# Designs tried in a protein design chat: miniprotein binders against q96jn8r1131to1294. Part 59

Target 1, 164 residues: q96jn8r1131to1294
Amino acid sequence: TLEFLENHGKNILLSNGNRTATRVASYNQGIVVINQPLVPQLLVQVRIDFLNRQWTSSLVLGVITCAPERLNFPASACALKRAAWLLRGRGVFHNGLKICEKFGPNLDTCPEGTILGLRLDSSGGLHLHVNGVDQGVAVPDVPQPCHALVDLYGQCEQVTIVNP
Below, E stands for the ipSAE of ESMFold2; O stands for the ipSAE of OpenDDE; V2 stands for 0.75 times the mean of E and O plus 0.25 times the DockQ between their complexes.

## First folded at step 6 (miniprotein)

Design z17 (at its last look DockQ between E and O 0.87; V2 from the best seeds 0.00; counts 0 for: pae E 6.6 > 1.5)
Fold by OpenDDE base, look of step 6:
Structure z17 (fold): chain B 164 residues (1-164), chain A 82 residues (1-82)
Amino acid sequence: as target 1 above (164 residues)
Amino acid sequence: SEEEKRIEELLERILKLLEKAKELAEEGDPEKARRLLEMAKILIELLMRIAKELGNEELLKLAEKLLKEAEQILKEVEEKLK
């Protein structure tokens, strides 16, 4: 069963069998990691449950290749400078550096109810799915094992892991 | 104290959610109201945990009251969703 790990950002409260993450304070400190590593052809999806429009920006989605159980989470995913591939806005980032300017839809403008998915293909390419639609390869070769990461940042205050 | 301020902010957030949920239910958007109520319940449960940790029985009672209110509104909203 896919769940968020107990090791998470300081402002996160887990519920619903650790399948729902809620940021209960401020606009940051909202990183969560999914327990099972991504394996080829496994689609992992989260739904944006709640947006608080008093903040700017929104969730960051990506993967990490370090051990998530021992990770000391920074205040935001963008501060991860090692072993991180992230989708923020329309950009793709590796260890804090933008490696792609425009990819897929703008995550900052995804409305509530949007279902975001990550999937590794057989060649190690990381795909983004939006409402069931494959947006293509965001990262061509991701080291394995890797874990899906969600940063409940800015507007995004709640997400839930959903089945494909 | 800072703790009191945090509690006040949490309470304010809960109350706003409940109020907005009521409004949305009346406006004919029960699904959105349901989502707000679920969020409110999560925050109320957090408040209850804080109250217990602080040994604040008054706050705990208030949280329990808010939970009952949220659940009542939720029942009404769910009826509209049928």
Scores: ipSAE 0.171, ipTM 0.616, lowest interface PAE 2.5, mean pLDDT 92
Fold by ESMFold2, look of step 6:
Structure z17 (fold): chain B 164 residues (1-164), chain A 82 residues (1-82)
Amino acid sequence: as target 1 above (164 residues)
Amino acid sequence: SEEEKRIEELLERILKLLEKAKELAEEGDPEKARRLLEMAKILIELLMRIAKELGNEELLKLAEKLLKEAEQILKEVEEKLK
């Protein structure tokens, strides 16, 4: 059973058997990590449940390749300087540095109800899925094991794991 | 003062969620209304925990009233969705 890990951003409240994460204050301190590493070819999905459009930026989605259970998370995922591969807005970032200017849809404009997925292919490529549709390879070779990460940043105040 | 401001912020968010949920339920968007009500319940339960920690019985009674109101509206909304 996939759940959000108990080690998370300080503004996060977990509910629904730790399958739902809510940011209960401010606009940041909202990093969550799924408790099991990605399994190649298996899709891991979260649904955007609640957005506050007063903010201009929204969630960050990606993976970390270090053990997350005792990691000290920064205020935002974009400040992760090691072992991180992130999708933010239209860009792809590695350890805080943009490595792709435009990939897939703009995450800052995804509406409530959008289901975002991450999947490793057999070559270690990281795929983004939007509402079940593969958007292609965001990162061609991600070290394993890696864990899915969501930063409930800005607009994004709640997400729920929707996989089995 | 800081604790008082956090309580005021939570109350404001809860009340806005409940009001918007009622509006959406009547406008025929019960799925969004349900999501707002579920968020409101989470925040109300947090408010109840804060009230208990402070020993603030008035705040606890208010939070319990808000929770019952949210649950009643949610029940009506869920009937429309099922």
Scores: ipSAE 0.039, ipTM 0.546, lowest interface PAE 6.6, mean pLDDT 88
Fold by ESMFold2-Fast, scan of step 6:
Structure z17 (fold): chain B 164 residues (1-164), chain A 82 residues (1-82)
Amino acid sequence: as target 1 above (164 residues)
Amino acid sequence: SEEEKRIEELLERILKLLEKAKELAEEGDPEKARRLLEMAKILIELLMRIAKELGNEELLKLAEKLLKEAEQILKEVEEKLK
């Protein structure tokens, strides 16, 4: 079964059998990682449960290709210097560098109840799904193994893993 | 209008300052982060004044939200500077 790893950002509290992640302080230190590698055709989905609209930016999600079980996470996912492909706002980022200006919906404006999904296709392309709708390939040819990452940044204070 | 353009330019400057301040605070340059946050607060106070003069409730609420964000980032930065 899919759950969040016990290794996570210091402001995270896991509950609901490690399927719900809550950021209990500040706006950062909210990185969580799925407990299984993102293998082709596995669809990993999280629902946005709670937004604190005092913050201007929100949830970041993507993949990392380093082993997450003992990784010392930075304060935000976008500070990862290597092995990270991330979706933030409307941008696609590789190791903090914007590689695509406008992809999919603006993640800073997705409402509570939005279901966001990550999936690799058979060619290693990383897909974003929004409320069940495939947005297309955000990143081609992602190295494997890779791991799905969610950064409960800014507005997003709680997410829950949901089944397809 | 010129007024609308000035407000949009001011908002863009504030948002860029807050984004850069968060980046610097998170990557270990709290002194620079503090300076950017101090500048952001000055510009936010200007935006609040403009919003009040125009009677623009939405703009005032946005400015208040931005001020809260700046203050909370500054709190984190000040802890690191101790």
Scores: ipSAE 0.005, ipTM 0.451, lowest interface PAE 9.9, mean pLDDT 87
ESMFold2 (binder alone), look of step 6: mean pLDDT 85; pTM 0.820

Design z18 (at its last look DockQ between E and O 0.02; V2 from the best seeds 0.00; counts 0 for: pae E 23.5 > 1.5, placed apart)
Fold by ESMFold2, look of step 6:
Structure z18 (fold): chain B 164 residues (1-164), chain A 82 residues (1-82)
Amino acid sequence: as target 1 above (164 residues)
Amino acid sequence: SEEEKRIEELLELILKLLEKAKELAEEGDPEKARRLLEMAKILIELLMRIAKELGNEELLKLAEKLLKEAEQILKEVEEKLK
């Protein structure tokens, strides 16, 4: 069963059997990680439940390739300087550096109810899904094992893990 | 407006969580009731922040009433967990 890990950002409260994460203060310190490695054929999906549109930026999705159970999370995912591959806005980031300017849809404009998915393909490519539609390979060769990460940043105040 | 819609959604969710927590506290799983109450308090605090940003004193008073109710239920639930 997919749940968010108990080790998470300081401003997160877990609920719904640890399948729902809510950012409860400020605009940051909202990093959560899925409790199971992202492996081929596993589709990890989260639904955006609540947004505060007064902020201009929204959630970050991605993977980390180091063990998450005792990691000290920074205030935002884009400050992760090692072992991180992240999708933010339209861009792809590796260890804090933007490596692709325009990958897929702008995550900053996804409305409440959007279901976002992460999946590895057989070649180690990281795919983004939006409402069930594969957006293609965001990162072509992610080292394994890797762990799915969501940063409830800015606009994004709550997400829930959903089954395919 | 988007803010009015957000307020309505928050109120609905808060009330749903409080009702479910009462049911669980009386007839079911007090640990789950505690988790729902923690989420309700968080959403109430968010509602209070929104009310202060808007200068909406009526909404702030409502949020304070909901917080008191949540804390009362939580006290009862915490006694059952001891």
Scores: ipSAE 0.000, ipTM 0.075, lowest interface PAE 23.5, mean pLDDT 83
Fold by OpenDDE base, look of step 6:
Structure z18 (fold): chain B 164 residues (1-164), chain A 82 residues (1-82)
Amino acid sequence: as target 1 above (164 residues)
Amino acid sequence: SEEEKRIEELLELILKLLEKAKELAEEGDPEKARRLLEMAKILIELLMRIAKELGNEELLKLAEKLLKEAEQILKEVEEKLK
């Protein structure tokens, strides 16, 4: 089953069989990683459960290609400088560098209840899904194995892994 | 209008400063983060004044929200500097 790993950001509290992540303090230290690596055609989805409008910005979604179990997570995904492909706002980032200015919907404006998904296609392209709708390839040729990463950042204080 | 443009630019700058400050704090440069936050506060206060002058309640509320965020981040950054 899909769960968040016990190795997570310092402000994260896991619940619901490790399928729900809640950031219980501040605006950061909220990185979580899903236990199973992405495999082609597997759709991994998380639902935005709660947004705290106190903060600006919102969750970051993406993948890492390093071993997540022993990773020392930085305070935010933006500080990941290796093995990271991330979606933030409308941008796509690789190791902290913006490689695409405008992709899909703005993650910073997704409301509660939004279901965000990641899926690898047979060619290694990473797709973003929003409420079940394929937004296209965000990152081509993602190295495998890779793990889905969610950074509960800014407004986003709770997410839950949901089945397709 | 020109006024609207200035407000939009000001908002964008504030948001950029806040985000950059957060990043810098997280990347181990809390002092620089503090400086950016102080700048952000100044700009937010300017925005508040503009909002009041224009009678724009929504803008004022947004500015107040941003101020609270800046202050909270600043508090955390300052704790790191102790």
Scores: ipSAE 0.483, ipTM 0.834, lowest interface PAE 0.9, mean pLDDT 93
Fold by ESMFold2-Fast, scan of step 6:
Structure z18 (fold): chain B 164 residues (1-164), chain A 82 residues (1-82)
Amino acid sequence: as target 1 above (164 residues)
Amino acid sequence: SEEEKRIEELLELILKLLEKAKELAEEGDPEKARRLLEMAKILIELLMRIAKELGNEELLKLAEKLLKEAEQILKEVEEKLK
């Protein structure tokens, strides 16, 4: 089954059979990665459980194409300078550079209970799903293998993996 | 009004300073992050004063929230600077 890897940001506590990630301190050091590669048509979903409205920014999600089990994570996902495609706010980022200004809903404003999904289509397009609705292709031709990543940054203090 | 426009511009500047400070703190320039955070705190305190003068409770709560965020980031920056 889908689980978060034991290799994660230092402020993360895993629970619920490694299916729930909680950031227990500060605003950063909250990167988690799914334990299986994101293969075409696999829909990986997380639910936003807790938002601390103290912070101005919220979670980031996307994919990395490097092996995650021994990766030394930076303080935030957007500090990854290679092999990373990320959705933050309304932007799409590749290795820290914004490559699209407005895609999908603003992730900084998604409420508790929102279910966010990542899926690769058969041609390698990365799709974002929000509450079951496909937002379209955020990134074409993602290299494979890749792994789904969630950064519990800022407002987002807890997420749980949910099945379709 | 022109006053409301100036408040919005002040808020945009504060938010940009906080965003940039977080990036710099996380990417290894804590001294510059500290300078931006101290600048943000000055502007946030100005915003708090404006909110109090206007009797705008929502704006005051927002400014207090921003101040707490700036102070928490600054605390982590200070740990890196030790």
Scores: ipSAE 0.384, ipTM 0.745, lowest interface PAE 2.7, mean pLDDT 88
ESMFold2 (binder alone), look of step 6: mean pLDDT 85; pTM 0.814

Design z19
Fold by ESMFold2-Fast, scan of step 6:
Structure z19 (fold): chain B 164 residues (1-164), chain A 82 residues (1-82)
Amino acid sequence: as target 1 above (164 residues)
Amino acid sequence: SEEEKRIEELLEIILKLLEKAKELAEEGDPEKARRLLEMAKILIELLMRIAKELGNEELLKLAEKLLKEAEQILKEVEEKLK
């Protein structure tokens, strides 16, 4: 079964059998990674459980192609300078550089209860799903193996893994 | 209107300053982050004055929220500078 890895950002507390991640302090240090590689057609989904509306930005989703088990996580996912493809706000980022200005809905405005999903297609394209709706290919030709990452940044203080 | 356009431009500058300040604070330049946060606070206080003059309560609430965020980030930056 899908779980968050025990290796995570220092402000994270895992609960509910490691299927719920809560950021218990500040606005950052909230990176979590799924315990299994994102293989083609596996849909990994998280539900936004709690938003602290004090912050202007919110969660980041994406993939990393480095081994996450002993990775020293930076304060935020966008500080990963190698092997990272991330969706933040409306942008797509590769290794900290914005490579697309507008893709899909604005992640900074998704309400509590939103279900966000990541999936690789058979050609290695990374797809974002929002409330079950495929937004299309955000990133083509993602190298494998890769791992789904969620950064509980800013507003997003809690997420839970949900089954398709 | 021209007034609405100027407010949108000011808000865009404030949001960019806050985003860059967070990036700098997280990536190891807390001194530059502090300078950008102080600049953001000045512009946010200008936005608050504009909101009050217009009687725009939603804009005032937004400016107050932005100020609170800037102050919270600044507190963390000040800890790193010790």
Scores: ipSAE 0.427, ipTM 0.743, lowest interface PAE 2.4, mean pLDDT 89

Design z2
Fold by ESMFold2-Fast, scan of step 6:
Structure z2 (fold): chain B 164 residues (1-164), chain A 82 residues (1-82)
Amino acid sequence: as target 1 above (164 residues)
Amino acid sequence: SEEEKRIEELLEKILFLLEKAKELAEEGDPEKARRLLEMAKILIELLMRIAKELGNEELLKLAEKLLKEAEQILKEVEEKLK
């Protein structure tokens, strides 16, 4: 079964058999990674459980190509350079640079209960799914192996892995 | 209206400063983050004055929320500096 890795940002508490991640302090240090590589056709989904609307920005999700089991995570996923392809707000980011201006819905405004998914297609394209709807290819040709990452940043204080 | 346009521009500047300050604090430039946060607080206080003059309670609540966010980030930045 899919679970969050025990190696995570320092403000994270895992519960529910490591399927729920809660950020218990501040607005950052909330990176979590799925325990299995994102192989083609595997759909990894998380549900937004709790939003603290005090903050102006919200969760980030995407993939990393470095081994996550012993990685020393930075304060936010966007500080991961070269190894990460990230979806933040409406943008797609790689190497700290915005490579697409508007892709999918604005992640900073998704309400509680939203289910966000990541999937690789057979050509290595990274897809975002929102409430079961495929948004298309956000990133072509993702290197493998890669690992699905969620950054409980800002507003997003809790997510839970949900099965398709 | 002209007032609505000025409020929108002010909000855009405040949001930019807050986001940039968070990036700088996380990337190891807490001194620059502090400066941007102090700038954001000045603009937020201007927004609060405008909200009070207009009797716009919703805008005042938004400004108070932004001030609280700025002060919380500033506290964390200041701990990093010392």
Scores: ipSAE 0.318, ipTM 0.710, lowest interface PAE 3.1, mean pLDDT 88

Design z20 (at its last look DockQ between E and O 0.04; V2 from the best seeds 0.00; counts 0 for: pae E 9.1 > 1.5, placed apart)
Fold by OpenDDE base, look of step 6:
Structure z20 (fold): chain B 164 residues (1-164), chain A 82 residues (1-82)
Amino acid sequence: as target 1 above (164 residues)
Amino acid sequence: SEEEKRIEELLEFILKLLEKAKELAEEGDPEKARRLLEMAKILIELLMRIAKELGNEELLKLAEKLLKEAEQILKEVEEKLK
């Protein structure tokens, strides 16, 4: 069963069998990691439950290749300097550096109810799915094992893991 | 349905927040309690919007009740923060 790990950002509260993450304070400290590593052809999806327009920016979605249970989370995913491939806005980032300027839809403008998915293909390419539509390869040849990471940042205050 | 499940999960979490806020207030952490209550209010308002969109009067009444409860607790907590 897919669920968020108990090791998470300090502003996160988990509920619904750890399938729902809610950021209950400020605009950051909202990183969560899904328990099971990504395996080829497995689609992992989260739904944006609530957006608070008080803040700017929104969730960051990606993968980490370090041990998630021992990770000391920074205030935001963009501060991860190793073992991190992240989607923020329309950009793709590796260890804090932008490696792609424009990819897929702008995550900062995804409305509530949007379902975002990550999937590894047979060649190790990381795909982004938006409402079930494959947006293409965001990152080629991602090291395995890797875990899906969601940073409830800025506007994004709640997400829930949903099954395909 | 998926929508019903989502509503149920939202309700469950709202109740959890309210309960935890009460506990924290009693345990001497009113600031954290306040944060939880503020979040609860936000989520309750979301629930109210959902209820209106669905035309679910029963759900709307429940949400309004929860809002009153949250606001009452928040008032009490804020008094402790003075």
Scores: ipSAE 0.023, ipTM 0.503, lowest interface PAE 4.4, mean pLDDT 91
Fold by ESMFold2-Fast, scan of step 6:
Structure z20 (fold): chain B 164 residues (1-164), chain A 82 residues (1-82)
Amino acid sequence: as target 1 above (164 residues)
Amino acid sequence: SEEEKRIEELLEFILKLLEKAKELAEEGDPEKARRLLEMAKILIELLMRIAKELGNEELLKLAEKLLKEAEQILKEVEEKLK
């Protein structure tokens, strides 16, 4: 059963059997990680439940290849200095460095109810799914093991894990 | 128009200042973050003045939103500087 790890950003409150994450303060300190490694063909999906439109940026999601259970999370996912591949806005980032300018939809504009998915293909390519639609390979050859990460940054104050 | 171009450039600069300030605040350089936020606030207030002169309500609302964001980040920065 997929759920968020108890190790998370300090502004997160978990509920619904650790399947719902709510950021209860500020705009940052909202990183959550899925409890199981993202193995090939596993589709991990989260639904955007609540957006606070006062902020200019929103949800970030991606993978990390370090062990997350005791990791001291930074204030935002893009401050991760190692072993992180992230999708923010329309960009793809590796360890804080933008490696692709324009991939998929703008994550800063996805409405409430949007379902975002992460999946590894058999070649280790990381795919983004939006409302069930595969956006293609955002990152090739992700090292294993890796873990799906969601950063409830800015606008995005609540997400819930949903089954395929 | 030239006016629309200038507003776009001002907006882009403000957004870059806010993004850099958030990075600096989050990575442990609150002093630089404060300086960038104070600059952003001045430019946002200029944008608000321009929006009012043009009667552009959408631009005014955007500027007010940006000001709220700058003030909130500044609060976080001030807490770190204590």
Scores: ipSAE 0.332, ipTM 0.725, lowest interface PAE 3.3, mean pLDDT 88
Fold by ESMFold2, look of step 6:
Structure z20 (fold): chain B 164 residues (1-164), chain A 82 residues (1-82)
Amino acid sequence: as target 1 above (164 residues)
Amino acid sequence: SEEEKRIEELLEFILKLLEKAKELAEEGDPEKARRLLEMAKILIELLMRIAKELGNEELLKLAEKLLKEAEQILKEVEEKLK
């Protein structure tokens, strides 16, 4: 049911029935998007499969609120200046601007095997889950429809969609 | 061409994974080595599928050789984890 879209960053190769994304070059061009809108009470989860510790920064996780099938992706998710709500390190970003200094864990330190989840609550609040544990509302009212996004940036070289 | 560059990037990445996995297995973290080898096997199988689609028998032969190499290293790593 859930798969990564064929429209993705240039350095991504999809495998495992499009449920696994691998960044095979450089440190960027690694944006992937889940093929189905993030719906309330449905938890979309990815597992961090492989990290390369030569980089200091790691993946970015979040949502875009525009249609992803024909979107021209930038080199990194942080360059998205429209329709984006992103978790990076400990910060929350909206359209390239930091709106929260600290929410949840530091994504740059999440180890291999970490399962990261996103869901909307009934009020449109975006929740982060870490290894099954709800971290609370990162963004209080996300416009719908939206799609979950992962940027396999820096350390993060592979993620796999897993079931809750 | 873009297709040739993508294959070259995939092949280069697989080779780096195998080299890193061997180093980790011998001097560092064999559990990490195992994980890198599992990633490499997934990508080698993708490379084999690409080679079959293109009818590129040289690439397929190379990918099969890499798969055997990865499996051999993985067996050594799994012995160290026992």
Scores: ipSAE 0.007, ipTM 0.423, lowest interface PAE 9.1, mean pLDDT 87
ESMFold2 (binder alone), look of step 6: mean pLDDT 85; pTM 0.816

Design z21 (at its last look DockQ between E and O 0.02; V2 from the best seeds 0.00; counts 0 for: pae E 15.4 > 1.5, placed apart)
Fold by ESMFold2-Fast, scan of step 6:
Structure z21 (fold): chain B 164 residues (1-164), chain A 82 residues (1-82)
Amino acid sequence: as target 1 above (164 residues)
Amino acid sequence: SEEEKRIEELLEYILKLLEKAKELAEEGDPEKARRLLEMAKILIELLMRIAKELGNEELLKLAEKLLKEAEQILKEVEEKLK
């Protein structure tokens, strides 16, 4: 069963059997990680439950290749300087550096109810799925093991893990 | 139209300052973040005055939202600087 890890950003509250993450304060300190490694063909999906339009930017998602159980998370995922591949707005980021200007839809504009998915293909390519639609390979050849990460940043104050 | 162009430039600059301030606050340069936030607040207050002079309620609401965001980021920066 897919759950968010108990190790998370300090502004996160987990509920619904650790399948719902809520950011209860500010705009940051909202990193959560899925409890199982992202193995090839596993589709991990989260639904955007609540957006606070007060903030100018929104959620970030991607993968980390370090062990997440006891990580000291930074205030935002994009501050991770090692072992991180992230999708933010229109960009793809590796260890805090933008490696692609425009990939998939703008994550800052996805409405409540959007389902975002992460999946590794058989060659290690990281795919983003939006409402069931594969956006293609965002990152080729991701090192394994890796773990799916969601940063409830800015507008995005709640997400829930959903199954197909 | 000429006024709209200058307002768009001001808004773009404010947004860039806020994004840079968040980055610096989160990457451990809170003093630089503080300076950018103080600049952003001055420009946001200018935007609010412009919105009031024009009677543009939408722009005023946007400026108020940006001010609240700047103040929240500044609060977290101040905590780091203690």
Scores: ipSAE 0.135, ipTM 0.629, lowest interface PAE 5.4, mean pLDDT 89
Fold by ESMFold2, look of step 6:
Structure z21 (fold): chain B 164 residues (1-164), chain A 82 residues (1-82)
Amino acid sequence: as target 1 above (164 residues)
Amino acid sequence: SEEEKRIEELLEYILKLLEKAKELAEEGDPEKARRLLEMAKILIELLMRIAKELGNEELLKLAEKLLKEAEQILKEVEEKLK
């Protein structure tokens, strides 16, 4: 089954059979990774459970192409300068560089209850799903194997893995 | 509602942590009990913030009771660890 990996940001507490991640301090150190690689038939979905509107930015969603079990995660996903493809706000980032200004909804404004999904298509394109609706290809060619990650950044205090 | 279900899940997990910590304290594993109590306190404080945001006074009172219980048990466990 899909779970968050035990190797995670230092401000994360895992619960609910490692299917729920809570950021329990500060605004950062909240990176979590799904415990198995993303493959074309797999839709990884997380629900935003709780937000803290004190912060202006919210979660980051994306993939890394290096093995996550022993990585030392940085304080935030945007500091990943290698092997990373990230959705942040409305932008798409590769290794810290914004490569698309406007894709999908603004993640900084998604409310509690929003279900966000990641899926690879048969061509290696990374798709974002929002509340069950495919938003199209965010990144056309992601190297495989890759691993889905969520950074419980800023507003985002808790997410839970959900099934389609 | 969906919000209510998410809150209930958090509360149920907190209660499970407290129950497990009490068992470990009685079985003589106070270090593990301490770790679980520290986790429970963190989640209870999150629940308190959520209760305040929602204006749910009953939930806030429950969370405050759970925090006091967790702190009392933790104090007892930490005395055993000295």
Scores: ipSAE 0.000, ipTM 0.254, lowest interface PAE 15.4, mean pLDDT 86
Fold by OpenDDE base, look of step 6:
Structure z21 (fold): chain B 164 residues (1-164), chain A 82 residues (1-82)
Amino acid sequence: as target 1 above (164 residues)
Amino acid sequence: SEEEKRIEELLEYILKLLEKAKELAEEGDPEKARRLLEMAKILIELLMRIAKELGNEELLKLAEKLLKEAEQILKEVEEKLK
């Protein structure tokens, strides 16, 4: 089954069989990684459960291509300088550098209840899904294996892995 | 209008400062983060004054929210500087 790994950000508390992640302090230190690597054409989804509007910005979603169980997580996903392909706001980032200015909806404005998904296509393209709707290829030719990463950042204080 | 443009630009700059401050704090430069947060607070207070002058309650509420955020981040940054 899909779960968040025990190796996670310092402010994360896992519950619900490690399917729910809650950031219990501050605005950062909230990175979590899903245990199973992405399999082509398999949709992995998380639901935004709770937003704390005290903060600006929101969750970061993406993939890492390094071993997640050994990763020393920085305070935020934006500090990942290797093996990281991330969606933040409307931008796509590779190893901390913006490679696309406008892609899909603005993740910073997604309301509670929004279901965000990641899917690899047969060509290795990484797709973003929003409430079941394919937003297109965010990153072409993503190295495999890769793991889905969620940074509970800013407003986003809780997410849950949900089945398609 | 010119006033609306000014407000939008000010707000955008404030938001950029806050995000940059967060990044700097996380990157191990809390002193620089502190400086940006102090600037952000000044600009937020300016935004609050503008909101009051215009009678814009929504803008005022937003500014107050941003102030609280800046203060919270500043508190955390200052702890790192000890």
Scores: ipSAE 0.100, ipTM 0.640, lowest interface PAE 2.4, mean pLDDT 91
ESMFold2 (binder alone), look of step 6: mean pLDDT 85; pTM 0.815

